# VHH binders against Hexosaminidase D (HEXD): the designs that were tried, part 39

Target 1, 346 residues: Hexosaminidase D (HEXD), of Bos taurus (Bovine) (a6qnr0)
Amino acid sequence: MRLVHLDLKGAPPKVCYLSEIFPLFRALGANGILIEYEDMFPYEGHLRLLRAKHAYSPSEIKEILHLATLNELEVIPLVQTFGHMEFVLKHEALAHLREVARFPNTLNPHKEESLALVTAMIDQVMELHPGARWFHVGCDEVYYLGEGETSRQWLQQEPNSKAKLCLSHMEAVASHMRARYPTTTPLMWDDMLRDIPEDQLSGSRVPQLVEPVLWDYGADLDLHGKALLVEKYRKSGFSWLWAASAFKGATGVNQSLTPIEHHLRNHLQWLQVAGSVPADTLRGIILTGWQRYDHFSVLCELLPVGIPSLAVCLQALLHGDFAENVKARVENFLGISSLEEMSFRR
Short names: E, the ipSAE of ESMFold2; O, the ipSAE of OpenDDE; V2, 0.75 times the mean of E and O plus 0.25 times the DockQ between their complexes.

## First folded at step 17 (VHH; framework vhh_8fcz_2)

Design S_61R (from H_35S with A61R; at its last look DockQ between E and O 0.96; V2 from the best seeds 0.87)
Fold by OpenDDE, look of step 18:
Structure S_61R (fold): chain B 346 residues (1-346), chain A 122 residues (1-122)
Amino acid sequence: as target 1 above (346 residues)
Amino acid sequence: QVQLVESGGGLVQPGGSLRLSCAASGFTFDDYAMSWVRQPPGKGLEWVSGISYSGGSTTYRDSVEGRFTIIRDNDKKMVYLQMTSLKTEDTAVYYCARMKYAWGDEYVFDHEGQGTQVTVSS
């Protein structure tokens, strides 16, 4: 699978624009989209406060999903449930659920209300995504975990550890989903798992509950390191893994132009990683297109600016290389005479 | 000049065992996952088993799980397929294949050998 990540933070595309680009996604070789909603989802009831003023309406969400279906793009929704919780925890009414009072990034994993909050978010999103085979629960960059007052006290007790704390919350979220939506598999960013020893991973229920997404957006991947990480996760009990590359929004907090060569290299290297692990290991790759680094940050490249990069990356993945014939195809798709003319180098 | 040369095939009775070997040359062997694929009579090519570049991870199609074992020796640039409890449905030409990439059930190999015939018959 090749999924295009739509990050709706800060600069969500209009539905009409999505209708135009979804056919292009499909034509370029994508067969799915990962939609990161954040405050753009039309949360209801007690979660209504999470909405941006310009959040999509339920009808717009339905339309987006319909358009995706028409273009044979499987939709995976993403809701942050641990880190990157700024759009949630910035609200005074929910500030008490912060791991650290002065930082809205991290959810306090000790509070029952925290779990209730994120599971309610998941439930409302799932209500509009009834056939979702996967659901991404985020859990990346959980900063400050263990630094809250409750966590500090908790960690003083043996055999408690930050890893255990992290896995506990992940397990709780995933368990909720598995219980309520047995045909939906939770996805989770892997960064918080990378340094957790194999025995601790395998000793938890997380490997049986989720499929981790191994993300790295660099242009010089440690190929063997990545392959070993894949093996570690497999040995830990994870059945399927995902990769995540980037086609935009990964080369600077305020990047305005997309360095296409960087992203192309990133994808080609992920192909090499995929060639170094056995079949039936990596389920697919998510081409991430970040709009901004966090809720409070400035915008990265806009989606239209990133389309040439996306085209290059998708076609590289589809064909397994970026030879001259692939380059020519991309140029034809984009209606340009030369890709080099569009190349941006930092 | 990537080369993969299979050997070890033959005729065996149901329940029997065979060990296939593949000798690799012409490329950095330990950079690639290796696979065994097979083509049954009148059927298309099907993936059988794979092994990571290091040999630390292996996967199998369901029908051969528990019966087949894939192993590699990076020093010798060899990959093996130990087949046990062979069934008539295992009859096929078996190929050693170098993995280009795999996503889900999408398997792409950039090189494969000439194959070795495995016939399971009473």
Scores: ipSAE 0.897, ipTM 0.956, lowest interface PAE 0.4, mean pLDDT 96
Fold by ESMFold2, look of step 17:
Structure S_61R (fold): chain B 346 residues (1-346), chain A 122 residues (1-122)
Amino acid sequence: as target 1 above (346 residues)
Amino acid sequence: QVQLVESGGGLVQPGGSLRLSCAASGFTFDDYAMSWVRQPPGKGLEWVSGISYSGGSTTYRDSVEGRFTIIRDNDKKMVYLQMTSLKTEDTAVYYCARMKYAWGDEYVFDHEGQGTQVTVSS
């Protein structure tokens, strides 16, 4: 699979725009989308406070899913359940669920109410995604984990560790998914798993419950390191893994590369990683398109600005290279508008 | 010039064993995952087994899991397929292939050898 990550944080596209670009995604070689809602999902009931003023309505979500089906794009929803919970934990009514009282980033994994909250969020999203084969539960960049009062006390007791704390919450969330939605497989970002020793990973239930998404958005990947990480996850009991690249946002300070050159190189390097691991290891690659890195950050470039990069990256993945004929195909997809803009100069 | 040369095929009875070999040259062997792919009579290619660049991870088609073992020797630039408990449905031409990438069930190999015939008959 090649999935386009649709990051809705801060600026959700209009549904009519999606009706125009979903056919383009498919034509460029995508066969799925990862929808990261954050507060743009129409949460209701006791979760209504999570809902942004301009969130999609339930009817708009149903139309988006219909448009995806018409274009043969499988949909994977993403709901954060551990880190990146600012849109939840900024609210005074929920601030008691913070891992560290002064920081709204991370959910306190010790509180029964914490699990109840995120499982309720998952359940509302699943009501609009009933046939989802995968559901991404986030779990990336869980800042300050272990630094809260309860965590510090818990960590003083053998055999407790920060890795065990992290895996325990991941297991609790994934177990809810598996029990209530047995045909849906949870996905998780892999960054919090990378440094956990193999024996602790294999000793937990997480490898039997989830498929990790290995992400790196750099122009230069540690190819051997990524391949070894894949081997470590497989030895730990994970049966399938995903890769994640970036077509938009997440550029470093590399002054020698344009953003498109940076993203193209990122994708070509992930192809090299893919060539170092055997078949039946990677389910697919998610081309991430970050619009906002976290709830309080400024916006990155909006989706329309990123379409040329997406076209380049998808076509490079589809053909396995970026030779002259692939470059010509991308120019044709994006075509006359680019030449027309130049012809109106002055 | 990338070159993959298979050998070790032959005629064997059901329940028998064979070991296929693949000699690689003309590329940085240690940078690539390697696979065995087979073509049964009158059918298309099907992937059989794969091994990571280091040898640290292996994968198998369900129908051969537990019967076949893929091995590599990076010092000698060799890939092997140890086949046991052979069945008549294992009859095929077996190719050694270099991985380009795979996403789910979309397998892409950029080089393959000439193949070696394996025939399993009663």
Scores: ipSAE 0.808, ipTM 0.929, lowest interface PAE 0.7, mean pLDDT 90
ESMFold2 (binder alone), look of step 17: mean pLDDT 83; pTM 0.839
OpenDDE, look of step 17: ipSAE 0.887; ipTM 0.952
ESMFold2, look of step 18: ipSAE 0.777; ipTM 0.914
ESMFold2 (binder alone), look of step 18: mean pLDDT 83; pTM 0.837

Design S_9H (from H_35S with D105H; at its last look DockQ between E and O 0.94; V2 from the best seeds 0.86)
Fold by OpenDDE, look of step 17:
Structure S_9H (fold): chain B 346 residues (1-346), chain A 122 residues (1-122)
Amino acid sequence: as target 1 above (346 residues)
Amino acid sequence: QVQLVESGGGLVQPGGSLRLSCAASGFTFDDYAMSWVRQPPGKGLEWVSGISYSGGSTTYADSVEGRFTIIRDNDKKMVYLQMTSLKTEDTAVYYCARMKYAWGHEYVFDHEGQGTQVTVSS
């Protein structure tokens, strides 16, 4: 699978624009979309406070999903449930659920209310995504985990560890989903798992509950390192894994133009990683397109600016290389005479 | 000048065992995952098993899980497929294949050997 990540933070695309680009996504080789909603989801009830003023309506969400279906793009919703919780924890009413009081990034994993909150978020999103085969629960960059007062006290007790704390929350979220939505598989960013020893991973239920997404946006991947990480996760009990590359929003917090060459290299290297692990290991790759680094950050390059990069990356993945014929195809798709003119960095 | 040469095929009775070998040359062997694929008579190519570049991870088709074992020796640039409890349906030409990449059940191999015939019959 090749999924295009739509980050709705800060600059959500209009539905009409999505109707225009979804066919292009499909034509370029995508067969799915990862939608990161944050405050753009029309949360209701006690979660209404999470909604941005210009959040999508339920009807708009339905329309987006319909458009995706028409273009044979499978939709995976993403809801942050641990890190990157700014759009949730910035609210005074929910500030008590912060791991560290002064930082809205990280959810306090010790509070039952925390779990209730994120599971309620998941439930509301799932209500508008019936039949979703996958659901991404985030869990990346949980920066302040273990630094809260409760966590510090908890960690003083044997055999407690930050890893255990992390896995416990992940397991709780994933278990909720597995119980309530047995046909939906949770996805999770892998960064918080990378340094956890194999025995601790395998000793938890997380490998049986989720499929990790190995993300790296660099133009110089440690190929063997990545492959070894894949093996580690497999040995830990994860059945399927995902990769995540980037086509935009990964080369500067306020980047205005997309360095296409950087992203192309990133994707070609992921192909190499995919060629170094056994078949039936990596389920697919998510081409991330970050709009901003976090809820409070400035915007990166806008989606339209990133389209040429996306085209290059998707076609590289589709064809397994970026030879001259592939380049020509991309140029034809984009209606340009030369791709080099579109690159920010040469 | 990538070369893959399979050997070890033959005629065996149901329940028997065979060990296939694949000798690789002409490329950096430990940069690639390797696979065994097979083509039964009158059927298309089907993936059988794969092994990571390091040999630390293996995968199998459901039809052979528990019966076949894939192993590699990076020093010798060899890939092996130990087949046990062979069934008539395992009859096929078996190929050693270098994996270019795989996503899900979409496999792309950029090189295959000439194949070795495995016949399971009473």
Scores: ipSAE 0.899, ipTM 0.958, lowest interface PAE 0.4, mean pLDDT 96
Fold by ESMFold2, look of step 17:
Structure S_9H (fold): chain B 346 residues (1-346), chain A 122 residues (1-122)
Amino acid sequence: as target 1 above (346 residues)
Amino acid sequence: QVQLVESGGGLVQPGGSLRLSCAASGFTFDDYAMSWVRQPPGKGLEWVSGISYSGGSTTYADSVEGRFTIIRDNDKKMVYLQMTSLKTEDTAVYYCARMKYAWGHEYVFDHEGQGTQVTVSS
């Protein structure tokens, strides 16, 4: 699989724009979309406070899913369940669920209400995604884990550790998913797992429950280091893994490359990693596109600034290189897309 | 030029065993995952087994798991396929292939050898 990450944080694209770009994604070689909702999902009932003013309606979500189906793009929803939960924990009614009272980024994994909250969020999203084969539960960059009052007390007990705390919450969320939605496989970002020893990973239930997503957005990857990490995860019991690259954002401090050159190199590096691991190891690659705030221009005018980079990256992945014939194909698609955009301009 | 040379094929009865060999040259062998791919009579290519650049990870198609073992020797630049409990369905030309990438079941190899025939017949 080649998935385009659709990061909705800050401003959801209009559905009419998605109706125009989904065919382009498919034509460029994508066969899936990872949709990161955050507060743009139409949460209801007790969770309505999570819903942003400009969130999609349920009918708009259904239309987006219909458009994805029409374009042969499989949809994987993403809901954060551990770190990156400011959109939830900023609310005073839920502030007691913070890992550290002063910081709203991380969910307290010790409270029964914490698990109930994130499972309720998952359940509402799954109501609109009933046949999803994968569901991404986030779990990246869980800052300050272990520093809350309850966590400090818990960590004083033998044999508790931060790794055990992390794996315990991941297991609880993934177990809910597997029990309630047995045909759906949870995905998790891998950064919190990278430094956990192989024996501790294999001794937990997490490898039997989830598929990890290995992300690195650099122009120069440690190729053998990534391959060894893949081997470590496989030895730990994970059956399938995913790669994640970036087509937008995350360029680092290297000013010698244009953003497109940086992202193209990132993708070519991931192809090298893919050539050093055996077949039936990597399920797919997710091309991440982290949101940058100028949503009026993206939603109201020509195609967004990131589309040329996405086209370059998808075509490089599809063809396994970026030779002159691949470059010519990208130029053709972008020209055709520009002509088609004029036909649909409002 | 990249070169992959398979050997060790032959005629064998059902239930028998056979070891295939693949000699590699012309590239940095230790940087690449390697695979065995087969072509049954009148059919397209199907992936059989893969091994990581270091040999630390192996994968197998469901139809051969438990019966076939892939091995590599990076010092000798060799890949092997040890086949046991052979079935008539295993009859095929077997190719040694260098991995370019694979996403799910989309397998892409950039070099393969000339193949070696394996025939499983009573």
Scores: ipSAE 0.765, ipTM 0.909, lowest interface PAE 0.9, mean pLDDT 88
ESMFold2 (binder alone), look of step 17: mean pLDDT 83; pTM 0.844

## First folded at step 18 (VHH; framework vhh_8fcz_2)

Design R_30S (from S_61R with D30S; at its last look DockQ between E and O 0.71; V2 from the best seeds 0.81)
Fold by OpenDDE, look of step 18:
Parts: structure tokens; C-alpha cells; sequence
Structure R_30S (fold): chain B 346 residues (1-346), chain A 122 residues (1-122)
């Protein structure tokens, strides 16, 4: 699977624009999209406060999903449930659920209300995504985990650890999903799992509950390191794994132009990783297209600016290389005479 | 020039065992995952088993799980398939293949050998 990540933070595309680019996604070789909603989802009831002023309507969400279906793009929704909770925890009414009072990034994992909040968010998103085979629950960059007052006290007691704390919340979220939506598999960013020992991972229920997404957006991947990480996760009990690359929004907080060569290299290297692990290990790759680094950050390059990069990356993945014939195909897709002229170099 | 040469095939009775070997040359063997694929009579190619570049991870199709074992020796540039409890449905030409990449059920191999015939018959 090749999924295009739509980050709706800050600069959500209009539905009409999506109708134009979804066919292109499919033509370029994508067969799915990962939609990160954040405050763009039309949350209802007590979660209405989470909406951006210009959040999509339910009808717009339905239309987006319909368009995806028409273009044979499987949709995976993404809702942050641990880190990157700024759009949630910035609200005064929910500030008491912060791990650290000063920082809205991290959810307090000790409070029952925290779990109730994120599960309610998941439920509302799932209501508009019936039959979703996967659901991404985020859980990346939980920066302040363990630094809250309750966490500090808790961590003083043996055998408690930050890893245990992290896994406990992940397990709770995933368990909720598995119980309520047995045909939906939770996805989770892997960064918080990377340094957790294999025995601790395997000792938790998380490997049986989720499929981790191994993300790295660099242009110089440690190929063997990645392969070893894949093996570690497999040994820990994870049945399927995902990779995540980047086609935009990964080369600077305020990047205005997309360095296509960087992203191409990133994807080619992930292909190499995929060639170093056995079949039936990596389920697919998510081509991330970040719009901004966090809720309060400025925008990265806009989606239209990133389309050439996406084309290059998708076609590279589809064909397994970026030879001259692939380059020519991309140029034809984009209606340009020379890809080199479109490339931004830092 | 990448070369993969299979050996070890033959005729065996149901319940029997065979060990296939594949000798690799012409590339950095330890950088690639290796696979065994097979083509049953009248059927297309099907993936059988894979092994990571290091040999630390292995996968199998469901029908051969528990019966087949894939191993590799990076020093010798060899990959093996130990087959036990062979069934008539295991009859096929078996190929050693170098993995280009795999996503889900999408398997792409950039090189494969000429194959070795495995026939399971009473």
C-alpha cells in the first residue's frame, strides 16, 4: 500500500481541490490516504470546542470519503491521542488533562478523563468512517511524558518506568478500539517505542493490538538500523509494520519550497529497507505531507507546492527506482518539460 | 552479473523431506532479503518464504508454516529451504529470488534463478 498523508492542520484543502488531486494520486500509484484531521474534524457535543472555525462539515467529510472511494483510495483517519494534543489541550476547559500544566502537547495518562476524551474523539471520527480497516491513533512525540506531578510521583515507585507509562496509555487506547471496532486495526507512530527494550514491548499487549508505523524523513537513512528495528518489532510481537516517508513538510518548520531530491532519496532508501526485510512484514508506506510541525507552528510548503515531490516519490515507489523513464513519466504527469527546474535545493 | 542457482530438488513421497539450496553471486548478498517462490503446475508464481538480510527474521506462507524453514549463510552466500512433511500440493518448480521490495502482498523480485523441480508423489 502507498498512502498519501493529508495533514489538515492550518491549511486544509477545499473539497473541490481534493476532487482534482485524488485522481492524480491514484494515477501516480497511491491506493490510500491518511487523513490527519486535528481541529478540522466536525466534532459534536462536548467535543465541539475542538473544532476550528472553518472545520469541515459532516457533509464535506462524507464527500471527501466518497471522492476517495471513487478514486479507489482507502481512507485511514488519524486522531492524536497522546502527543501533539495542542488543539485539544489548549482549551481552558481541558487544560487540567495536560501532563504538564504549562504545555498543551502531552495528555496526562493517569486521568480516566484523558482516556475518555481521546476515545470519544476516536468514536466520533469512526462514526463518519464506517468500515475503516485502519485507524491511526498518533502517539508520536509525547515530549513531556513523565514530567507531570502525578507522573513524577508514580515513577518513584518501583517497578514503574516511563516506558511502562507510555505503553499503558497506548494499550488503553488500542484496547478501546479493538473492543469497539474489532475489524479496525490501530496504527501508531513508532518513535516512542524505538528505545523500549524488546522484552518490555513483548511483555505488553501493545504488539498484539497495534501496527506500528516506522517513520523517518531523512535523506540518509541508516538502512541496517531500520531493518534491525523492523526485526526488533517483529520479535516483540508486532505482526505487521508500516513505513512512513515524507514528500513535504519535513525539511524546515517554515519551508516554502519542497526539496524534491531530498524526498526522493528518502523514498528510495525506504525501498531499500523494504528490500532487506522479508515479505509479509511491511504492510505499506505512508508518504507524509506535513502542513505544519504542530498546532502553533507556521505553515510548511502548501500541498500544491508539494505535488511535484509527491509525484516523484509515488512513481519512485511504484516503479522501484527513479530511472530516466520514470522521470519522464513524472514530467509527463505534471506537464512540465524538466523536473530539474522544479527541484529546490537547500 | 547477479546469479542465483538453485539445487536440491527431486522426487519425494508425501511426508518426505527435501532441502533446497541457492547459491548467490554477483551482488552484496547480505544487503538483501531473500525469498523462495514456487510455480505449481498450471499455476502462477507464489511466494513461499522470506528471510531478512541478516537472517534474523523469517516469514512463511500459511500453507507451509511449521513445515518449511528458510535459513541463510551470508558468509557462504547461500540460502536454504528445508522442507518437511511434504505434500502433493507442494509440487512445483522452486525459485530462489532476491527481494527488491515488498509491501503487503505486493512482492517484487529483481532476480530469480532457473529453479529446481520438486515433485511430491506417492
Amino acid sequence: as target 1 above (346 residues)
Amino acid sequence: QVQLVESGGGLVQPGGSLRLSCAASGFTFSDYAMSWVRQPPGKGLEWVSGISYSGGSTTYRDSVEGRFTIIRDNDKKMVYLQMTSLKTEDTAVYYCARMKYAWGDEYVFDHEGQGTQVTVSS
Scores: ipSAE 0.902, ipTM 0.958, lowest interface PAE 0.4, mean pLDDT 96
Fold by ESMFold2, look of step 18:
Structure R_30S (fold): chain B 346 residues (1-346), chain A 122 residues (1-122)
Amino acid sequence: as target 1 above (346 residues)
Amino acid sequence: QVQLVESGGGLVQPGGSLRLSCAASGFTFSDYAMSWVRQPPGKGLEWVSGISYSGGSTTYRDSVEGRFTIIRDNDKKMVYLQMTSLKTEDTAVYYCARMKYAWGDEYVFDHEGQGTQVTVSS
């Protein structure tokens, strides 16, 4: 699979614009989208406070999903359940659920109310996504985990560790999904898992519950390091893994590469990683398009500005070609899609 | 100039064993995952097994898991397929292939050898 990440944070695209670009995504070689709602989902009931003033309505969500279906784009919703919870934890009524009282970014994993909150969020999103095959629960960049009052006390007890704490919350969220939505597989970003030893990963239930998404947006990847990480996750019991690249946002400053050159190189590097691991290992690649890095950041470039980069990156993935000729290919493959290489199905 | 040369095929009875070899040259062998693919008589190609660049991870088609073992020797630039408990359904031309990438069930190989015939018959 090749999925385009739609980051709605701060500026949701008009639905009519999506009606224009979803056909383009499909024509360029995408077959899915990862929708990151944050506060742009129409939460209701006791979760209504999470809802942004300009959030999509339920009918707009249904139209977006209809447009995705018309264009043969699989939809994966993303709801944060651990880190990046500022849009939730900024509210005074929910501030008691912070891992560290001063910082609103991370959910306190020790409270029963914490799990109840994120499972209620998942359930509302799943009501509008009833056929979802995958559901991304975030779990990236869980800042200050282990530094809260309850966590510090818990960590003083043998055999407790920060890794056990992280895995315990991941397991709780994933177990809810598996029990309630047995045909839906949770996805998680892999950064909080990277430093956990293989024996501790394999000793937990997480590998049987989730598929991790390995992300790195750099122009140069540690290719064999990524391949070794893939091997570690497989030995730990994860059945399928995903890769994640970036087609917009996530570039550094003061660099010699244009943003498109940077992103194209990132994708070519991920293709090299993919060529070093065997078949039936990577389920797909998610081309991320960050609009806002966290709830309190200013906006990155909006989606329309990133479309040329997305086109270049999708075509590079589809054809496997060198960087120099991919731009010319974008101009020359209007209305025609084919693979240049022989391939076959399993 | 990438070259992959298979050998070791032959006639074997059901339940028997056979070991296929693949000699690689013309590229940095240790940078690539390698696979065995096969073509049964009158049918299309099907993937059989894969091995990571280092040899640290292996994958198998369900129908051969537990019976076939893929092995690589990066010093000799060789890939092997140890086949045991062979069945008549395993009759095929077996090809050694170099991985370009795979996303789910989309397998892309950029080079393959000439193939070696395996026949499992009473």
Scores: ipSAE 0.790, ipTM 0.923, lowest interface PAE 0.8, mean pLDDT 89
ESMFold2 (binder alone), look of step 18: mean pLDDT 84; pTM 0.847

Design R_53W30S (from S_61R with D30S Y53W; at its last fold request DockQ between E and O 0.69; V2 from the best seeds 0.81)
Fold by OpenDDE, look of step 18:
Structure R_53W30S (fold): chain B 346 residues (1-346), chain A 122 residues (1-122)
Amino acid sequence: as target 1 above (346 residues)
Amino acid sequence: QVQLVESGGGLVQPGGSLRLSCAASGFTFSDYAMSWVRQPPGKGLEWVSGISWSGGSTTYRDSVEGRFTIIRDNDKKMVYLQMTSLKTEDTAVYYCARMKYAWGDEYVFDHEGQGTQVTVSS
């Protein structure tokens, strides 16, 4: 699978624009999209406060999903449930659920209300995504985990650890989903798992509950390191893994132009990783297109600016290389005479 | 030039065992996952088993799980397929293949050998 990540933070595309680009996604070789909603989802009831003023309406969400279906793009929704909780925890009414009072990034994993909050968010999103085979629950960059007052006290007790704390919350979220939506598999960013020892991973229920997404957006991947990480996760009990690359929004907090060569290299290297692990290991790759680094950050490249990069990356993945014939195809898709003319180098 | 040369095939009775070997040359062997694929009579190619670059991870198609074992020796640039409890449905030409990439059920190999015939018959 090749999924295009739509990050709706800050600069969500119009539905009409999505209708134009979804056919292009499909033509370029994508067969799915990962939609990160954040405050753009039309949350209801007690979660209505999470909405941006210009959040999509339910009808717009339905239309987006319909368009995806028409273009044979499987939709995976993403809701942050641990880190990157700024759009949630910035609200005074929910500030008490912060791991650290000063920072709205991290959810307090000790509070029952925290779990109730994120599961309610998941439930409302799932209500509009009834056939979702996967659901991404985020859980990346949980920066302040263990630094809250309750966590500090908790961590003083043996055998407690930050890893255990992290896995506990992940397990709770995933368990909720598995119980309520047995045909939906939770996805989770892997960064918080990377340094957790294999025995602790395998000793938890997380490997049986989720499929981790191994993300790295660099242009110089440690190929063997990545492959070893894949093996570690497999040994830990994860059945399927995902990769995540980037086609935009990964080369600077305020990047305005996309360095296509960087992203191409990133994708080619992920192909090499995929060639170093056995079949039936990596389920697919998510081409991430970040709009901004966090809720309070400035915008990165806009989606239209990133389309050439996306085209290059998708076609590279589809064909397994970026030879001259692939380059020519991309140029044809984009209606340009030369890709080099569009190349941005930092 | 990349070369893969299979050996070890033959005729065996149901329940029997065979060990296939593949000798690799012409590339950095330890950089690639290796696979065994097979083509049954009248059928297309089907993936059988794979092994990571290091040999630390292996996967199998369901029908051969528990019966087949894939092993590699990076020093010798060899990959093996130990087949046990062979069934008539295992009859096929078996190929050693170098993995280009795999996503889900999308398997792409950039090189494969000439194959070795495995016939399971009473």
Scores: ipSAE 0.902, ipTM 0.958, lowest interface PAE 0.4, mean pLDDT 96
Fold by ESMFold2, fold request of step 19:
Structure R_53W30S (fold): chain B 346 residues (1-346), chain A 122 residues (1-122)
Amino acid sequence: as target 1 above (346 residues)
Amino acid sequence: QVQLVESGGGLVQPGGSLRLSCAASGFTFSDYAMSWVRQPPGKGLEWVSGISWSGGSTTYRDSVEGRFTIIRDNDKKMVYLQMTSLKTEDTAVYYCARMKYAWGDEYVFDHEGQGTQVTVSS
């Protein structure tokens, strides 16, 4: 699969705009969308405080999903359940669920109410996404994990570690999903897993429950390091993995490249990683398009500004390179497929 | 110029064993995953097995898992397919292929050899 990440944080596109660009995504080679809601989901009832004033309505979400279906774009929803929880934990009513009382970014994994909260969030999103094959539960950049009072006490016990703490929460969330939605597979960002030794990963239940998404947005990847990480996850018991690149945002301050040059190189580097691992390893690649890095940061470039980069990156992935013939296709308002590529079906 | 040359095919009885070889040249062999694909008589191509750049990860088609083993030798630039417990359904031309990428069930190989025939018959 080639998924376009639709980051709704801070500036959700109008549905009419999506009706115009979803056909373009498909024509450029995408076959799915990762929708990151944050506070743009129309949470209701006890969770209503989580929704932004300008969040989509339920009928708008249903229309977006219908448009995706019409354009043969499979949809994967993303709901944060561990880190990046500021839009939740900033609220006074929920502040007791913070890992560290003065920082609203990370959910306290020890409280029964914490799991109940994210479970309720997942359930409301799944109500609008029935039959989803995958559901992304986030779990990236879990800052200050282990530094809260309960965590510090828990970590004093001999077998306990921050890795075990992280894995136990991931397992709890994923187990809920698998039990309630048995045909839906949880996805997780991989950054909190990268430094966990293989024996701890394999000794947990997480590899049997989730598919990790390996992300790196740099123009220069450590190609062999990424390939070795893939091998480590497979040996740990993960049956499928995903790659994640960036077509928008995440370029840093010190750039000797234009943003499009940076993103193109990122994608060409991921193609080299993909050529280093065997078939039936990578489920797909998610082209991320960050609009806001966290709840309190300033907006990155809006989606329309990123469309030329997306076209370059999708066409490079579709054709396996970015030679002159691929450049010509991107410049042409009609998409052209390469016939020199050899393809096999399993 | 990328070259892949298969060898080691032949006639074998059901339950027998056979080892296929693929000699690679013209590229940095240790940078690429390698695969075996096969074409049964009168049918399309089907993927059989793959091995990572280092040899540290292998994958198999369900119907051959437990019976076939893919191996590589980066010093000799060779990939092998050790086949055991052969069945008549394994009869095919077997090709060595270089991985370009695979996303789910979309497999893309940029080079393949000329193939070696394996026939499993009593």
Scores: ipSAE 0.812, ipTM 0.932, lowest interface PAE 0.7, mean pLDDT 89
ESMFold2, look of step 18: ipSAE 0.805; ipTM 0.930
ESMFold2 (binder alone), look of step 18: mean pLDDT 83; pTM 0.844
ESMFold2, fold request of step 19: ipSAE 0.800, 0.759; ipTM 0.929, 0.909
ESMFold2 (binder alone), fold request of step 19: mean pLDDT 82, 83, 83; pTM 0.838, 0.840, 0.842
OpenDDE, fold request of step 19: ipSAE 0.888, 0.882, 0.875; ipTM 0.952, 0.947, 0.941

